# Designs tried in a protein design chat: VHH binders against Uncharacterized protein AF_1724. Part 3

Target 1, 305 residues: Uncharacterized protein AF_1724, of Archaeoglobus fulgidus (o28550)
Amino acid sequence: MEEKFRNCILGLAVGDALGMPVEGLSIENIRQLYGEVRDFLPSPYGDLNAGEWTDDTEQMVVLAESILETVYFDPENFAERLKRWFLETNSRRIGPSSTKAISNLMRGVHWTRAGVFSDTCGAAMRVAPIGLVYHFSLNLVERYAEISARVTHTGTAAIGGAVAVAVAIACNVLDFSDEEMLEEVLRRVEAYDNLLAEKIRYANEISDRDVEYAVEKLGNSISSLDVVPMAFYSYFAGKDFEESLIKAVNAGGDADSIAAICGAIKGAKGFAIPERWLEGLKDREFLEELATKLYELHMRIVKLT

## First folded at step 1 (VHH)

Design e02 (from e01 with K98R G99D D102G S104G G105K R107L Y108P; framework vhh_8emy_2)
Fold by ESMFold2-Fast, scan of step 1:
Structure e02 (fold): chain B 305 residues (1-305), chain A 121 residues (1-121)
Amino acid sequence: as target 1 above (305 residues)
Amino acid sequence: QVQLQESGGGLVQPGSSLRLSCAASGFTFSSYAMHWVRQAPGKGPEWVSSISSGGGSTNYATSVKGRFSISRDNPSKTLYLQMNSLRPEDSAVYYCARDYYGSGKYLPDYRGQGTQVTVSS
């Protein structure tokens, strides 16, 4: 179990760092510039070095640290920590919806009203700690994923995307089969956004097709309607962690978020992360300690019963 | 649908000037910040310059600052890169790119086929 926590947190950060240099590029542009991305590369824009992660991992750490402090997810604490992070971060890659919502929080708008109507993937990309810590109750995972999303996003696909990712992680920690995990995800996501549920289902149906076909059918924009289905496609299409992440990264578009989400879900399944990616990863030891603390919190909660 | 067509590259002598153009179509050009990115033979890609949606803000890589000038003509949906005092190390394929977030964080989104610039004697 502890290994699944570790690989989920590290898998998210690895996916983020692998996808970072090709964020915003088409498949054709990736092929022209890099051929195929299989390892960490520095940002062509001078903001990040090879193996460094973006706001995807930073916001996941913010959520994890909030949960470690409050034990049970508390949206007020999370909102306060997001404001602090926003003031301190050097990230140039914060999405438009997160920027607007956190600016609202900074102006004193309560978290229940600060979120903006948007389907961007900022909520889904950070939700992994909720799926890990509260996997003893899928209903609690769903509720906390929804509330954590609503702090910044009110779009149904953004909320549904966070639910999809957190539930998939929880099911994978619980050793559900892929079929059982997909069934739980689809049933719960349908209550938030039917189109997102259909695109996730379709992502599995086309998982034997190449990445170019998947991007044509599912899209690779910053919308949760594209990012989350592409992450599930990449998860189902790869036989192991490495194959899934290479497919996710080489999809282009919002590649860092597609790969971060795919890496989190695949890591939670217990798939081993290639050592070369772990050795190159920025702040690996910090992330491993974070995963251990989340696991210890989970065990403490369960032992209270 | 979204299309970017780079032009103006070629073979020039060191110290020469060259103006690259990028014709945009399929999106509201005036709503997006734009970028120039280059990739030299045997090297990784390098961000060169960015311009805000209205043209009021520009940024340059240290390697080209003072020699290159980015500009745009929103009515004609065209982005430009004026390259002065060209050096052999400026030899690269130059790509035009739309900002991923529109007017926000200056990350390239869509790229065209590129235009080859070769600075050699």
Scores: ipSAE 0.000, ipTM 0.356, lowest interface PAE 10.8, mean pLDDT 89

Design e03 (from e01 with K98T Y101D D102F S103W Y106R R107Y Y108S; framework vhh_8emy_2)
Fold by ESMFold2-Fast, scan of step 1:
Structure e03 (fold): chain B 305 residues (1-305), chain A 121 residues (1-121)
Amino acid sequence: as target 1 above (305 residues)
Amino acid sequence: QVQLQESGGGLVQPGSSLRLSCAASGFTFSSYAMHWVRQAPGKGPEWVSSISSGGGSTNYATSVKGRFSISRDNPSKTLYLQMNSLRPEDSAVYYCATGYDFWSGRYSDYRGQGTQVTVSS
């Protein structure tokens, strides 16, 4: 079980770093510039080096550190840590909805009212620690994923996306089959956003089709309605961790978020991450230590219950 | 140095109520989640209840849900557990724990002396 925590956290960061250089590019542009992306590359804009992750991983770390401090998810503590991260971060790649919501928190707006009406994927991309730590209760995973999303997003697809990702991670840690995991995800997501649930179901149905077909049918924009289904498509389409992540990255669009989410879900299943990706990853040891602490917190909660 | 002092336990009959208190010092109480943990003779520690730093979220073990209520007063740095409809199986030493120490494991089970609750006729 500790390995699943490790691979989930590292898988998210690897996906983020792999997708970073092609964020915003079409499939055609990726082919012309790189052929097929299989390894870490520096940003074409000169702002990030190969193997460096972005706000996807940074916000996941913020949520993880909040949970480690509070034991049970506390939205007030998370909001305070998001404000601190926003002030202290050197990252140049923060999403527009997250920026606006955190700016509201900085201005003194309470977390219950700070979130913006937006369906961007900022909530889904960071939610992995909730799925890992609270996997002993899928209802708690769902509730905490929802509340964590509401701190920055009020869009139903953004909230539903966070629920989908956290529940998928929890089910994978519990060794559910892909069919059982998908059933739990769809049942819970339908309560938030029916279109998102339909697109996740469809992502599985077309998992035998190529990435171009998937992008045509599901989209690859920054919306949770595109990012989360594409992450599930990539998860189901790949036979192992490497194949899933290569498909996610080469989808283009919001590629870093698609790959980060896919990597987290696939890592939680226990799939091994290629050593070449781990060797190049920024702050690998810090992320491994973070995963160990989350696992220890989970075991502490279960031992006392 | 984190210090937690529990009080309010005693010997009561089944169906009775007790209110436990925990006085906190040595840390910024309002910034940390708080927990109640109990340990019965011959058994391992059992988590009972948790409350978020601001008091907006509470959680309970299935065995006490509907009977116990956790609350906190940040200005006085005090944690409370209101225990209603007490049963013999609630007999245990009750400890309060901070979220900071809970993750470390070492202090969450054995912080302070605890307060003994005995429910018997």
Scores: ipSAE 0.000, ipTM 0.260, lowest interface PAE 14.3, mean pLDDT 87

Design e04 (framework vhh_8emy_2)
Fold by ESMFold2-Fast, scan of step 1:
Structure e04 (fold): chain B 305 residues (1-305), chain A 121 residues (1-121)
Amino acid sequence: as target 1 above (305 residues)
Amino acid sequence: QVQLQESGGGLVQPGSSLRLSCAASGFTFSDYYMHWVRQAPGKGPEWVSSISTSGGSTNYATSVKGRFSISRDNPSKTLYLQMNSLRPEDSAVYYCARGKYSYGWYPFDSRGQGTQVTVSS
């Protein structure tokens, strides 16, 4: 179980760092500039080195630290930690919805009213710690994923996307089959957003098709309606961790978020991450320690032998 | 109590080198990732460099990579930043920071008082 926590956290960061240099690029642009992305590359904008991750992993760390402090998810603590992160990072790679919502929190708006009406994927990309720590109850995973999303997003696809990712992670830690995991995800997501549920189902149905076909049908914009289905497509389309992540990254668009989410879900299943990606990953030691702390918290909560 | 004390700043010409030091006390230095962060007047803090507990892993902001080198001496509880080929844009107050994690500015749980570096002709 500990390995699944480790591979989920590392898988998210690996996906984020692999997708980072091609964020915003079309499939055609990626082919012209890089051919096929298989390894870490530096940002074309000069702001990040090869193997460095972005706000996807940063916000996941913020959520993980909040949970480590409060034991059970507390949205007020999470909101305070998001404000601190926003003040201290000065990051240019923060999504527009997160920026607006955190600005509202900074101005004293309570977290129940600070979220903005948006379906961007900021909530889904950071939710992994909830799926890991609370996997003993899928209902609790769903509820905490929903509330964590609402701190910054009120769009139904943004909320449903966070639920989809957290539930998929929890099911994979529990060794559900892909079919069982997909059934749980679809049943729960349908209550939030029917179109998102249908697109996730469709992502599985076209998992035997190439990446170009998947992007044409599912999209690769920053919307949760595109990012989350594309991450599930990549998960189902790859036979192992490496194949899934290469497909996710080479989809372009919001590639860092697609690959981060795919990596988290695939890592939670227990798939091994290629050692070359682990050796190149920024702050591998820190992320491994974080995963261990989350695992230890889970064990304290359930008092497992 | 955690204490971090920076030194080594000053006024230098473009192209010059400086070596910053940070003396740590009040905690087990070898258990923590350490960071250098800087802040120029009218700007927010900018992460410069990080070093793992053993010194085996180092990271740099793209603006300083190839010019700056971070190192640590665990027995003496001292963090260093060797700054070469200094540019006017490097002018800032430089802070030593303790954190459990090596990423940008966040999360840090303690930082020192800072040392001023001014690069001007």
Scores: ipSAE 0.000, ipTM 0.229, lowest interface PAE 12.9, mean pLDDT 88

Design e05 (framework vhh_8emy_2)
Fold by ESMFold2-Fast, scan of step 1:
Structure e05 (fold): chain B 305 residues (1-305), chain A 120 residues (1-120)
Amino acid sequence: as target 1 above (305 residues)
Amino acid sequence: QVQLQESGGGLVQPGSSLRLSCAASGFTFSDYYMHWVRQAPGKGPEWVSSISTSGGSTNYATSVKGRFSISRDNPSKTLYLQMNSLRPEDSAVYYCAKLYRDYGSLYQYRGQGTQVTVSS
């Protein structure tokens, strides 16, 4: 179980760092600049070095640290930590919805009213700690995923995306089959956004098709309606961790978020991460310690009656 | 203020070689991937080649692979494109480019370009 926590957290950061250099690029642009991305590369925009992750991993860390402090998810604590992170981060890649919502929080708007009506994937990309810590109750995972999303996003696909990712992680930690995990995800997501649920189902149905076909059918924009289905496509299409992440990264578009989410879900399944990706990863030891602390918190909670 | 100045183009015969140069200023040249892009009359821009910050990694369009070589000199802030075995289809204005992302699309900063004409 502890290994699943470690691989989920590391898998998210690895996916983020692998996808980082191709964020915003089309499949054709990736082929022209890099051929096929299989290893860490520096940003072509000059903001990040090879093996460095983006606000996807940073916001996941913020959520994890909030949970470690409060034990049970507290949106007020999370909102305060997001404000502090926003002031301290050097990230130049923060999404528009997260920026607007956190700016509202900074102006003194309560978290219940700070979120913006948007379906970007900022909520889904950071939600992994909730799926890990609270996997003893899928209902609690769903509720906390929803509330964590609402701090910044009120769009139904953004909220549904966070639910989809957190539930998939929880099911994978519990050793559900892919079919059982997908059934649980779809049942819960349908309550938030029917189109997102349909696209996740379709992502599995086309998992035997190439990445170009998947991007044509599902999209690769910053919307949760594209990012989350593409992450699930990549998860189902790969036979192991490496193949899934190579597919996710080489999809382009919001590739860092697609690969981060795919890596988190695949890591939670217990798939081994290639050592070459771990050796180059920024702050690997810190992330491993964070995963251990989340696991210890989980164990303390399940012993409390 | 990003400024890029291309030079080295000209009129040459098929099979000839040319070396293009790009002088960069207004940014920390050694911190950025650099690219060569070309545009033939009436056509959109075509990416030709890219080079990493240190020069340790290079990539080429299939149409030029094996014939063109990209390189850089960070101390002099200069990007180069060595073009060998030139063909009439290589005739275009060649631009030095730095990438900038905006709203998910790639915005390329480029200079005024240098004209390459391959004709007999």
Scores: ipSAE 0.000, ipTM 0.241, lowest interface PAE 13.9, mean pLDDT 88

Design e06 (framework vhh_8emy_2)
Fold by ESMFold2-Fast, scan of step 1:
Structure e06 (fold): chain B 305 residues (1-305), chain A 120 residues (1-120)
Amino acid sequence: as target 1 above (305 residues)
Amino acid sequence: QVQLQESGGGLVQPGSSLRLSCAASGFTFSDYYMHWVRQAPGKGPEWVSSISTSGGSTNYATSVKGRFSISRDNPSKTLYLQMNSLRPEDSAVYYCAVRYEYTGWYKDHRGQGTQVTVSS
């Protein structure tokens, strides 16, 4: 179980760093510039070096730090930590919805009213710690994923996307089969957004098709309606961690978020991460220690040795 | 620097009540979430309860929910745990805890602890 926590957290950061250099690019542009992305590359925009992660991993760390302090998820603490992160971060990749919602928090708007009506994937990309720590209760995972999303997003697909990702992670830690995990995800997501549930189901149905086909059918924009289904497609389409992440990254669009989410879900299943990606990853030791602390928190909550 | 001093433990019979106190010093108490954790002989630490900076939000482990109540008094820098309907499995050393944030990492700081023994 500890290795699943480690691989989930590292898998998210690896996916983020792998997808970072091709964020915003089409499949055609990726092929022209890189052929196929299989390893860390520096940003073509000059803002980040090879192996460096973005606000996807940063916001995941913020959520992890919040629950390590509060033990059970508390949206007020998370909101305060998001405000601090927003002031301190050097990230140039923060989405407009997250920026507006956090600006509202900064102005003193309560977290229950600060969220923006938007379906961007900021909520889903950071939710992994909730799925890991609270996997002893899928109902608690769902509730906390929903509330964590609502701090910044009120769109039904954004909320449903966070629920989908957290539940998938929890099911994978519990060794559910892919079929059992998908059933739990779809049942819970339908309560938030029917279109998102249908697209996740479809992502599994087309998992034997190539990435270009998947992008044509599911999309690769910054919307949770595209990012989350593409992450599930990549998860189901790959036979191992490496294959899933390569498919996710080479989808382009919001590639860092697609790959981060895919990496988190696949890592939670216990798939091994290629050593070359771990050796190149920025702040690997810090992320490993974070995963250990989340595991220790989980064990304290459930009274396990 | 940070000091937490627990008190109020003792030997009681099943069904009894106890109120634990924690006196905090060395940091701005009102700026931090506070926690109670317990550790029984031969077991790892178990989280019991948490309270937000203002006291407006509280959380409890499933094993104690409905029986224990956490509260705080910021002016006196004191954390409390009201324990009702005590059971033998509640026997443990109870620690007051605060988590300090480092860049991306937490450090748990807890006091010396107060022993609670529930036996017939």
Scores: ipSAE 0.000, ipTM 0.260, lowest interface PAE 15.6, mean pLDDT 88

Design e07 (framework vhh_8emy_2)
Fold by ESMFold2-Fast, scan of step 1:
Structure e07 (fold): chain B 305 residues (1-305), chain A 120 residues (1-120)
Amino acid sequence: as target 1 above (305 residues)
Amino acid sequence: QVQLQESGGGLVQPGSSLRLSCAASGFTFDDYAMHWVRQAPGKGPEWVSSISWSGGSTNYATSVKGRFSISRDNPSKTLYLQMNSLRPEDSAVYYCAKSYRYYKGPFDYRGQGTQVTVSS
């Protein structure tokens, strides 16, 4: 189980770093500039080196550190840590909804009112620690994923996206089959956003089709309605960790978020991450320590259950 | 493994200044928030000050605010606490503590601490 925690956290960061250089590019642009992205590349904007991750991983770290402090998820603590992160980050890749919501928190708006009505994927991309730590209760995973999303997002697809990702991670840690995991995800997500649930189901149905087909049908914009289904497509379409992440990254668009989410879900299943990606990953040891602490927290919580 | 080595303590008079240092090894120093925690005889640990991984944010316990300054030198992997206008109430063993990347989390006490005694 501990390896699943480690591979989930590392898989998210690897996906983020792999997708980082092609964020915002179309499939055609990626093919013209790089052919097929299979390894870490530096940012074309000069802001990040090969193997460096973005706000996807940074916000995941913020959430993880929040729950390590509070034991059970506390949105007020998370909101305070998001404010600190926002002041300290050098990231120029923070999404518009996260920026607006955190700016509201910075101005003294309470977390219950700071979130913006938006469907961007900022909530889904960071939610992995909740799925890992609280996997002993899918209902608790769902509730905490929803609340963590509401700190910055009030859109139903954004909230549903965070629920989808956290539940998928929890089910994978529990060794659910892909079919069992998908059933749990769809049942819970449709209560928030029926279109998102439909697109996630469709992502599985077309998982035997190529990435270009998937992007045409599902989209690759920054919306949770695109990012989360594309991450699930990539998860189902790849036979191993490497194949899933290569498909996710080469989808373009919000590729860093698609690949980060895919990597988290696939890592939680226990798939091994290629050593070459781990060797090139920024702050690997820090992320490994973080995963170990999340696992230790999980074990402390369930000791009496 | 993680190792934190505190130094700079001593016996001083009230109103004096001391600068504590903490040398860090065994981890990527500039990826972690760092803290100073103190423990007086017969009392539990008291948080004193925190500094973010980048040094961009600092916080202080109300009892030391305006008198103490926390800083870090990431290239040398060293944490500092400048203590001014020391009071007898500041007497304690001071521990350097590592946290997670952003500065609100459980503390890891890895060093032996450095004794600060403020007395006549």
Scores: ipSAE 0.011, ipTM 0.256, lowest interface PAE 9.5, mean pLDDT 89

Design e08 (from e07 with K98R S99R R101G Y103S K104L G105K P106T F107Y Y109P; framework vhh_8emy_2)
Fold by ESMFold2-Fast, scan of step 1:
Structure e08 (fold): chain B 305 residues (1-305), chain A 120 residues (1-120)
Amino acid sequence: as target 1 above (305 residues)
Amino acid sequence: QVQLQESGGGLVQPGSSLRLSCAASGFTFDDYAMHWVRQAPGKGPEWVSSISWSGGSTNYATSVKGRFSISRDNPSKTLYLQMNSLRPEDSAVYYCARRYGYSLKTYDPRGQGTQVTVSS
């Protein structure tokens, strides 16, 4: 189980760092510049080195540290930690909805009203710690994923996306089959956003098709309606961790978020991460320690010694 | 009202040094990370450097790493960019910014920028 926590956290960061250099590029642009991305590359903009992760991983760390402090998810604590992160981060990759919502928090707007009506993927890409720590109750995972999303997003696909990712992680830690996990995800997501549920279902149906086909059908914009289905497509389409992440990254668009989410879900299933990606990953030891702390918190909550 | 006022630019020869300043007002300066962004004629904005709210961490674009140093003086609400070993390709209007959206190449300048021209 500890290995699944480790691979989920590391898998998210690996996906983020792999997708980082091609964020915003089309499949054709990626092929022209890099051929196929299979390893860490530096940002073409000069802001990040090969193996460095973005605000996707940073916000996941913020959520994890909030949970480690409060034991059970507390949106007030999370909002305060998001404000501190926003002041201290040097990231130039923070999404527009997260920026607006956190600016509202910093101006004194309560977290229940700070979120913006938007379906961007900021909530889904950070939610992994909730799926890991609270996997003993899928209802609690769903509720906490929803509340954590509402701190910054009120769009139904943004909330539903966070629920989809957290539930998929929890089911994978519990050793659900892919079919069982998908059924649980769809049942819960339908309550938030029917289109998102349909697109996730469709992502599984086309998992035998190439990445170009998937992007044509599902999209690769910054919307949760595109990112979350593409992450599920990549998860189902790959036979192992490496294949899933390569498909996610080479989708382009919001590639860092697609790959981060795919990596988290695939890591939670217990798939091994290629050693070459772990060796190149920025702050690997910090992330491993974080995963261990989350696992220890989970064990304390369930009172297993 | 957020106000940022850049200064310190000029015409210099290759290999010279310049120090840019940005005076901030209208917000709590020491609560924000700050950024330097430049825009050359016919080009989009290029991120140059960032500094955390406390000054404890700094980041640089690969093109300027080792030559430029970002710093801040929170009591005086001033951001600085020390530019050494200047090259013709550093010629641009330099803006300080409270926010920079890198993938969208968007930033939040409130000043007119300061022109740096490196030419013999």
Scores: ipSAE 0.000, ipTM 0.241, lowest interface PAE 13.2, mean pLDDT 89

Design e09 (framework vhh_8emy_2)
Fold by ESMFold2-Fast, scan of step 1:
Structure e09 (fold): chain B 305 residues (1-305), chain A 123 residues (1-123)
Amino acid sequence: as target 1 above (305 residues)
Amino acid sequence: QVQLQESGGGLVQPGSSLRLSCAASGFTFDDYAMHWVRQAPGKGPEWVSSISWSGGSTNYATSVKGRFSISRDNPSKTLYLQMNSLRPEDSAVYYCAAHYKGLYYSPTEFDYRGQGTQVTVSS
């Protein structure tokens, strides 16, 4: 179980760092500039080095640290920590909806009203700690994923996306089969956004097709309606961690978020992460310690309950 | 070949109703989520409502929830916005927009966008 926590957290960060250099690029541009991305590369804009992660991993850390402090998810604490993170970081890759919502929080708007109507994937990309810590109750995972998303997003696909990712992680920690996990995800997501649920189902149906076909059918924009289905496509299309992440990264578009989400879900299943990716990863030891703390928190909660 | 054409706007008094239509052509309408976006003079664009490609899911901005109703007729390739209890603040140019199976709010993320129809609510 501890290894699943570790691989989920590390898998998210690895996906983020692998996808970072090709964020915003088309498949054709990726092939022309890099061929196939299989390893860490520096940002073509000079803002980040090879193996460095972005706001996807940073916001996941913020959520994890919030949960470690409060034990049970508390949206007020999470909102305060998001404001602190925004003041202290120089992240160049923060999404537009997260920026607007956090700006509202900074102006004194309560977290229940600070969220903006948007379906960007800022909520889904950071939600992994909720799926890990609270996997003893899928209903609690769903509820906390929903509330954590609402702090910054009011779009139904953004909320549904966070639910999808957190529930998939929880199911994978619990050793559900892929079919069982998919059924649970679809059942819960349909209550938030039926189109997202249909696209996630379709992502599995086309998992035998190449990444170009998947992008044509599912999209690769910053919308949760594109990112989350593409992450599930990549998860189902890869036979192991490495194959899933390579497919996710080479989709282009919001590649860092697609790969971060895919890596979190695949890592939660217990798939091994290639050592070459771990060796080059920014702040690996810090992330491993964070995963251990989340696992210890989970064990304390289960023993108390 | 691709075209989105809005209609149904006009000048009305506060409290009245209007129904906007958007006729789509040149693409597979059933594959696209449809959106209504409005822009008032001197303000940026504001997302109003969305409907999924199948019609199974709808979303509304809080400012219009309970007053506006989005619907679509896939056989006729037409999108609708029923606007009830209109307020002066609803005055804007209303645009029809399409995004491939997405429900993402943003004028810049849409695959197709129409020319707009003017709605003016004043006495």
Scores: ipSAE 0.000, ipTM 0.120, lowest interface PAE 18.5, mean pLDDT 87

